# Designs tried in a protein design chat: VH-VL binders against Putative lipoprotein MlpA (mlpA). Part 38

Target 1, 215 residues: Putative lipoprotein MlpA (mlpA), of Myxococcus xanthus (p38371)
Amino acid sequence: CNFEQPETNCFVQESPSWAVKYDVVDSPKDANGDECTTTAPLVELMGVYKYVNPETGAAQLALRPATLASRAIADTTTTSADQTSLGSLDTEPKDHGFCHANDFAPAFVNVAASDTAAANTIRYEFTNVRVYSAAVAPGTQFTGELKYTSNGCTSSYVMRAVWPPAPCDTASTEPAENCGVGSGLNPEFAVVCQPTSATGTTGYCVPAGDIPSFK
Key: E = the ipSAE of ESMFold2; O = the ipSAE of OpenDDE; V2 = 0.75 times the mean of E and O plus 0.25 times the DockQ between their complexes.

## First folded at step 16 (VH-VL; framework fv_romlusevimab)

Design v3 (from q1 with light chain S31H; at its last look DockQ between E and O 0.23; V2 from the best seeds 0.00; counts 0 for: pae E 14.4 > 2, placed apart)
Fold by OpenDDE, look of step 16:
Structure v3 (fold): chain C 215 residues (1-215), chain A 123 residues (1-123), chain B 108 residues (1-108)
Amino acid sequence: as target 1 above (215 residues)
Amino acid sequence: QVQLVQSGSELKKPGASVKVSCKASGYRFTYYYMNWVRQAPGQGLEWMGWINTNTGKPTYAQGFTGRFVFSLDTSVSTASLQISSLKAEDTAVYYCARDRYYDSGYKYGMDVWGQGTTVTVSS
Amino acid sequence: SYVLTQPPSVSVAPGKTARITCGGNNIGSKHVHWYQQKPGQAPVLVIYYDRDRPSGIPERFSGSNSGNTATLTISGVEAGDEADYYCQVWDYSSDHVVFGGGTKLTVL
């Protein structure tokens, strides 16, 4: 694999749907340091967008977790902007093909109480986001760190993402449905099917290793 | 290779019936909705409806109820369109196309199409 | 019923940028898909979910959607891009798929 830095700007595949995996680093704890049970999703879709200021050339990266956005239906207090994490983005790759994104604003929703659930605040805090923009796979993988808080329960994760989003089923014998040939993913990507639940078999193809994840 | 292969061209007389088949391969047949799209000569694409390949539930567009019937044979990954009491205005190319549907509730378009089946109704 | 409106034809010189519009009431709140159809061929999905490209579709193809107008943009138009283009949405209220009338793109 060639990891040479491109002589181009930081390319990011803009899409309402990336497949994102969260691997736990710190287990959930409440404000008192006690163990709690609320965690980020195993896998989710995420909107990813790049904005460039035409006057200054400054770039920004927007991250919109689908799970968070879906909860906004019960939120009358936050805006779409509140539900999207916006940070600065490098204009050119700097480190082994990576473009760095920093200073993300938290994305959050205030979920009103319902007949089935108490009121809740869900918050995503992204840090140290790096988009792989090397010529071999420009802007179709990224990594970073997530601090996830739900109802005062906070946990930390390594985030790994790949585009396009490919649905998969670990029970399938068909390569196209198990992150193989025909899935739509770059055949050089090392990916694995991550179910959406601990007991299920259906989910999305996510990076199998550290970013960049190649075979 | 993911593909949809449709049955061959049909020449029918008014009042007759025709059945167009669409065989899927390379993917789980029951994983995606199957759409039917009609295109009359020199005209645009017209959505006829879709069928849930898992449940077998059809949904018909307005104007395509009664004479049009969607069916499945899941054992051979085949969707079929039957048109009864054929009319001259039924002359068209008929396409099957799978719908990219995600569990999130979003639809991502028809990403795989059959090659089309020409049905000509002439006296 | 929900209606999508496209111009019947658009002409563009090779190497230039073509823009094909798709109008619909509050279409910005819907997700628009675009299809390319060449003569005698089945349609091909070129843009989905407003702005995403399927595998194999060149970066020259892009999409946008806001307000009452969705736009398919083809930069650096090539002779091979000459085709009919259709926008499409799923109307949640009626649970119907709706196609635009199609736009014939001519490369001069």
Scores: ipSAE 0.005, ipTM 0.529, lowest interface PAE 12.0, mean pLDDT 90
Fold by ESMFold2, look of step 16:
Structure v3 (fold): chain C 215 residues (1-215), chain A 123 residues (1-123), chain B 108 residues (1-108)
Amino acid sequence: as target 1 above (215 residues)
Amino acid sequence: QVQLVQSGSELKKPGASVKVSCKASGYRFTYYYMNWVRQAPGQGLEWMGWINTNTGKPTYAQGFTGRFVFSLDTSVSTASLQISSLKAEDTAVYYCARDRYYDSGYKYGMDVWGQGTTVTVSS
Amino acid sequence: SYVLTQPPSVSVAPGKTARITCGGNNIGSKHVHWYQQKPGQAPVLVIYYDRDRPSGIPERFSGSNSGNTATLTISGVEAGDEADYYCQVWDYSSDHVVFGGGTKLTVL
């Protein structure tokens, strides 16, 4: 007998690595409402997984930011489950091919004190997540909102994500190294190279516009 | 074609010096850290450290400070390991291996390795 | 410093499944990479990021990582899989790469 999963049209490309860009909506503020400087990364890799209950067909979406996974090396108090944000996922696409994911639990990691920094909790809260699942590019782009808190400093973002992650360099004239032909991305995607630091040129290809991001 | 090609094997006397070269081709040299890994005969892999090919800043593992020097010549996409004051215990195969540096950590592992350079130190 | 522990050897019959473990304190919170090394050859990356395969690595190679143990699994083992296997992490606290001691896989 063949193994069978419940049928669903909300395909999501599962991978430990998607490229995610954050664009600031609310500038960083502390608990008093005063300006502070701690922000989410410009771009990061993110684990993205879909789970389906085989008995009910109910689906969930899991998001695991690489920043949390990386910082968990120094953390003895949180688990991989704490570092992963789990939310409900539509079973079928709605509204122009989007699958909505809602009710995400926060993801967090406790970073131990070091010689240069106090102990800290880094916290991601995702809302309004929408996975583009139309047949032309099923489950390889998504958008949503992030509330990021670290060092008592909270900021909010629009996030835009694409699979696969493609390394790039804004200083390169080779198309394969600057999100063009040969990069490994779907050639119909509109993407741009986002450096991981404000002064560097190397990073990952991310959506250039609102999801779905096409040329 | 992405590859790392190392210099040929060396037979040396104690007290001499050796320079192992690692020439990269088929990719942008400065986009990846270059690791150096030692393997003594019949032993496991031992990480010696890495060099940031964009900045030239080396990081040495414990026990590899002093006699071991990492360097770059970015004009010919070459990383080098120099070992001074060679001792019999330096007899090993030395590998270079690239790793992605731009992310917040080593995300993809060492995906391309040189063929290895055997350094034999004997009287 | 951070230590990864592997069994020195594992034996498996052809066509069966080999499991090679890599033990470390809270290793499930880290990203584990696996390398295959045949005699006289350089290591080859076979699994990265706990469970992903580089291009050219067959699906019978898989990985898992949770709690204090990461595992490399090779299903349908072939004679050509006979090699030494190393796990590896990056230890953020020391900013060092750490290798396991290696496991010799014998196919009998």
Scores: ipSAE 0.000, ipTM 0.464, lowest interface PAE 14.4, mean pLDDT 85
ESMFold2 (binder alone), look of step 16: mean pLDDT 92; pTM 0.953

Design v4 (from q1 with heavy chain S104Y; at its last look DockQ between E and O 0.03; V2 from the best seeds 0.00; counts 0 for: pae O 12.1 > 2, placed apart)
Fold by OpenDDE, look of step 16:
Structure v4 (fold): chain C 215 residues (1-215), chain A 123 residues (1-123), chain B 108 residues (1-108)
Amino acid sequence: as target 1 above (215 residues)
Amino acid sequence: QVQLVQSGSELKKPGASVKVSCKASGYRFTYYYMNWVRQAPGQGLEWMGWINTNTGKPTYAQGFTGRFVFSLDTSVSTASLQISSLKAEDTAVYYCARDRYYDYGYKYGMDVWGQGTTVTVSS
Amino acid sequence: SYVLTQPPSVSVAPGKTARITCGGNNIGSKSVHWYQQKPGQAPVLVIYYDRDRPSGIPERFSGSNSGNTATLTISGVEAGDEADYYCQVWDYSSDHVVFGGGTKLTVL
């Protein structure tokens, strides 16, 4: 991790893989307000990138959900840019060491019909994204809100992310495999193993609390 | 002890082929990418590519496609580099180096290196 | 392609501090690794993740990364520190590992 960044810089660890957790705020509803069953992943990897205009100094933040990108294999209509959510990013930290990112374009894919599945549109809409860029842990945690839509079923989440993406197994007794010593994570981070499925034990280490998540 | 041991020096003629092996020991072979790095005499380090030791998928750097082939023998924790149609400019020391495995390609540093294999191509 | 730029050489007296720079566009947002290579030997990882040290690497070795420049700092330089030093990143856009050109550190 880069801990030598100036406090006035909105540092973001660029990586194709952040570990991201989604906690449900609003349960899935369709266009009629009726209950539906499609939800965002429990946890997924996400590409995170920062772009800076060298002339103006303006910064942007790009978020690329891995699950969305993986579904692009069956999409002949959307581009890589469509599958990435790009928003504006503050140039310097504001409240409590956070850099705010706003005005994200939706990221989406149009999944063509297959022999086993109907055509589907999946959409990620990010809002109120905040990257923790304080000197103690610059650019290795962020939070925000996600509006997730799949096949007309929309749900809302609090998003919490941490870098690096440490794989974990709740069934393991090895600290390195259960978000402990040797996992590669900052030892000061409060993290917990989030399985990728409700019944599985393997997943990724994610923030245990609100961002910034420290012990 | 964690280590990578490479095959011995090679002297080849132009047009010939060579296969450099890299045997891993002391760790879980399939948990790390295996990088290949070339260093011509008096030159810097040049990344040739890597191979995913779990899936066997190779990724080649620009300029190292075609004549260069990465392969694995997981049963003996060995990665190999084959160079065909050797040229004089292929004269170099070739290193294997492990890097941590990630699903989406993000890596840590290359923390373990082989001792290097000198390949000399001369008429 | 992403490019890393290092000075070809740096000279330092024993006991002094050596600083080796690695320039790259927005390199401060990337993870930089540093390798030491002595003549006739394989490279050795001395810094990873900009500032972390592998086991066995002296505390004299430190790293920083900000803006467009990463720096390897060697305090209390010893004769044994004379070597070539390489910075390295992974470029996602090309999915390539990129090395700097290397810096020869001479201990005077």
Scores: ipSAE 0.007, ipTM 0.523, lowest interface PAE 12.1, mean pLDDT 90
Fold by ESMFold2, look of step 16:
Structure v4 (fold): chain C 215 residues (1-215), chain A 123 residues (1-123), chain B 108 residues (1-108)
Amino acid sequence: as target 1 above (215 residues)
Amino acid sequence: QVQLVQSGSELKKPGASVKVSCKASGYRFTYYYMNWVRQAPGQGLEWMGWINTNTGKPTYAQGFTGRFVFSLDTSVSTASLQISSLKAEDTAVYYCARDRYYDYGYKYGMDVWGQGTTVTVSS
Amino acid sequence: SYVLTQPPSVSVAPGKTARITCGGNNIGSKSVHWYQQKPGQAPVLVIYYDRDRPSGIPERFSGSNSGNTATLTISGVEAGDEADYYCQVWDYSSDHVVFGGGTKLTVL
């Protein structure tokens, strides 16, 4: 990309799709604290955007999970704004090379009641988001926390995200299809193929470790 | 539900040893560093260091590298502070406090504290 | 090595705004956390990452951090806010935690 780093060094690669992995911290519990089974997806695509107030320089980070976007097709009660989590983003990086974002509004979508299920709200609450801003890989990885609620079941995760999204197949021996050379990813990134299901082999390349995830 | 419960207050003589325990409940013990913070009477908070609850590796602040030993028993979700060769100046309240680590060692602030253990060293 | 400086005391009338400062060289590059400690009690985290509130902390607590100064702001001060307040950073280069010396807030 042909860009000049602005005076605010908190660059974020804007894209309708980043690959995001969730690693569980708190297993699913209902409102009474009893075990339940509904979880966030293992991996999903996420829209990521940065907005800057040109008068003040104040910045915002917008996160739009693909799970909410896909459900939005049938939801007449929520808008794109409801399905997008907006938070305050630092204008300058901290000394470890991260830009912090917090104060995120929840993102959600409503699922109408059916013959077999009560009405439900799928809800994402993001906290402690940190975008890696160092010049070697500016604004192409971030981490944070997710609280996910669906079917009365709440669970918590560390999220780790990378741009660009790269489809992959754990069963493939071709490097381009298994997060290697030719995948489109920065070759210095430490990534691993995360299937979208526990039994499948296809998914997306996600950070292999803590952000910044490098070899 | 998340809490840190410390052992009871101690009255000790100079030259003795003391062990302060900190038992965690209501969360995944190995996902958080355990900090030790002391506060002498009428004084501010002083960071003593932390222990990585997943690896058992301690980090000590300057001035706490000798007589102070952090340890763990992960089977009972307990962190401990051992102070040897006690001096009168070790008289303080000792706190344990958790901070998230599993996220590249990133620190989120100490969001849960133990109630404190008063160690009094008197002749 | 890294030092945080706080005023030893601040006095504010009820209903007014208290501002407690935390000075440090380029503290704007660090994530600042704030703790409230009432007598005989453990500290309580009231602000983290410069400006974010843990669950249960009233919105009248806010924070800012830029340049060489971080500030904890308490609007609509109540008698129950009387406490010692500490700022704290994690210094990435040393991998150490540093506390400020504390500020006693008196509500008169």
Scores: ipSAE 0.076, ipTM 0.666, lowest interface PAE 6.5, mean pLDDT 88
ESMFold2 (binder alone), look of step 16: mean pLDDT 92; pTM 0.951

Design v5 (from q1 with heavy chain S104T; at its last look DockQ between E and O 0.35; V2 from the best seeds 0.00; counts 0 for: pae E 10.6 > 2)
Fold by ESMFold2, look of step 16:
Structure v5 (fold): chain C 215 residues (1-215), chain A 123 residues (1-123), chain B 108 residues (1-108)
Amino acid sequence: as target 1 above (215 residues)
Amino acid sequence: QVQLVQSGSELKKPGASVKVSCKASGYRFTYYYMNWVRQAPGQGLEWMGWINTNTGKPTYAQGFTGRFVFSLDTSVSTASLQISSLKAEDTAVYYCARDRYYDTGYKYGMDVWGQGTTVTVSS
Amino acid sequence: SYVLTQPPSVSVAPGKTARITCGGNNIGSKSVHWYQQKPGQAPVLVIYYDRDRPSGIPERFSGSNSGNTATLTISGVEAGDEADYYCQVWDYSSDHVVFGGGTKLTVL
């Protein structure tokens, strides 16, 4: 009887905000194959949600980058569904507690033309998403790949994400502000402060290594 | 443009040695493991093992732990398979194939393959 | 050692759906990859992680994996789909790759 019933053991901590770090794999190139400079953010917050169809037990994972959400307010041409990447999520963990999510639809937002800039579409394409759902830290870290396109410039990344988001400052001597004790993170997590800009010091605590990132 | 280009096919006598090279281009060589896969005439695919292109550490499948040696030259993005003391049973097509590194606990599918190198061993 | 079992052949009429199975003990706990190989050519990855498609693989290729069986499904089969198909897993306990024996798809 239990064999025939839908099961979902793939817990995901649902939140409007996870901290996500991107590490470049394919450097940015334009449509001609020439180098360009537009990149994904070094780090951003991301909405992460799980949906389960109650009749079939089929699960889905929804990813909504804060970059798309922030621009959505001014974009009357795309819907919330366009701005959110939805993929199929496995119902059972594999390979020591990883739940795979596949077949993500692209997420995008349109930036309207101005007198000085052409219209642009910011586009996220996620693949190979794996949520760490083992009991030791269920559904609080994930990894995957991103193909990012903006201003005619495409680049590819490994993404590594952690919940909860913890603000940090690499210039701070306070442990709570530099991913240490008092930050709100699980003390077993190996994390590092990633600034939001290449020249700044403030950002979010992100996984220090491959997922699952533990000390 | 991502590609793996293998060295040319070879005709050898039993007891000789052969070296099959696999040159990668268009991607970060050390971010992908390199697999070696054998296919004897009329047979299926047989995994021989792989080499970690970042560390140079090989892993050999059962039955391939003796006469078969994987090596790298990362300065020219090249993986090589050396087969010593060739036997008639070594007659096959040999493929290199990359596997995208994600995490040391997980292996991806082989998304790019070399064209194959036929090694024929006959007396 | 871990073993994957495939039927040696499958025949399907053009425009119909082909289903190619890959049997393994608790294969549903593993990530399954599928390869297409045409005569005289290298294999091509058509499905990875049970059901994801690489760029350039049409949506009529799909995959599933649960229990002891993974399945590659090709809808709207075309003559150009005639090939050998291999399933593959990585067995973490041995740290080895395992291929199925292959299935010849005939389009008649």
Scores: ipSAE 0.006, ipTM 0.561, lowest interface PAE 10.6, mean pLDDT 87
Fold by OpenDDE, look of step 16:
Structure v5 (fold): chain C 215 residues (1-215), chain A 123 residues (1-123), chain B 108 residues (1-108)
Amino acid sequence: as target 1 above (215 residues)
Amino acid sequence: QVQLVQSGSELKKPGASVKVSCKASGYRFTYYYMNWVRQAPGQGLEWMGWINTNTGKPTYAQGFTGRFVFSLDTSVSTASLQISSLKAEDTAVYYCARDRYYDTGYKYGMDVWGQGTTVTVSS
Amino acid sequence: SYVLTQPPSVSVAPGKTARITCGGNNIGSKSVHWYQQKPGQAPVLVIYYDRDRPSGIPERFSGSNSGNTATLTISGVEAGDEADYYCQVWDYSSDHVVFGGGTKLTVL
């Protein structure tokens, strides 16, 4: 985070970790339109950063999915820039406190072939991203759409994100461990614990409803 | 090809009912709201309301409650407008138009329109 | 209710630049969309989100929005641009879509 950059009215909490949930819109299909099984994560962390051009005042939003970045360990062909989706960002909030972000470049990794798996390209394509920047909760929630592709299998999602990333356990009765008091989240946020797997109980607190998600 | 195809022109007498259909093709019907827009002869565009094609929840503009009913048949990707107790002032072209609206963002506008359906109410 | 105000008519010579305004209270904080409607045809979206163009719309069409006025600009006007133009917003407070009254563009 560059604190020397000029501020814009569209505040975004810069952090290497947001909690992001993906809700399925289109089920996974291959290039032939046949059903396939590869999907985006249920929940993941995401790096979110804002850049401002000091000369023009133009703002940009960078999204770096943690799962994608983690797969880069087996990728010697893509750079950090390739693994980050960069788009334009509004200078001031519109439409009831939202700053819109547009024209995102795809983020992707090329996973090298191994003894057990063929080479694979994973791609994130973001569209219609909106950061909630109203005064009541500036820059700590956002939504958008994701087109996810892995090994030629493409699916689409509604993306909803909240900051800070609060770990949680659905098996816990402690409020601080289940998206309640003490979790670090804004107490006015409506959030729910989303496990990282279908069978697990541990995960992150994510928005319970539409963005902005308030109680 | 993404398109909306509406039903044909209607000639009705006052007091009668009419149902205008709008069939969608080329895209996921339930991913877009469906707007209804009225245009009287020589007049501007007038928003009547929209229906959430996923939940079926209609929202009516002021002045379009009671006699106007939005409905869906998702099995055939069709939205419908029913007007009861027709009046002479209901004479107009009626358009359906899709709109991507969810959460609190309104970015894309009505990017696909039907060809319009002329409804004439005359004694 | 939220109101959008457009001039009823604008005239321009071929090859010149036409500007159609849409006035509204703090309209700069809203996303404005513009539609073109030719006689006997359905409206066509020509600008969305203040300044973005749908696929197939010529670069001659551009939009701006700030303060209390949004503007549709058509450079190098052609005879085929003669039409009615409508601005449109979504008003959150009433949860209503609002159209302007429309502007008739005449190419002289």
Scores: ipSAE 0.227, ipTM 0.736, lowest interface PAE 2.6, mean pLDDT 92
ESMFold2 (binder alone), look of step 16: mean pLDDT 92; pTM 0.951

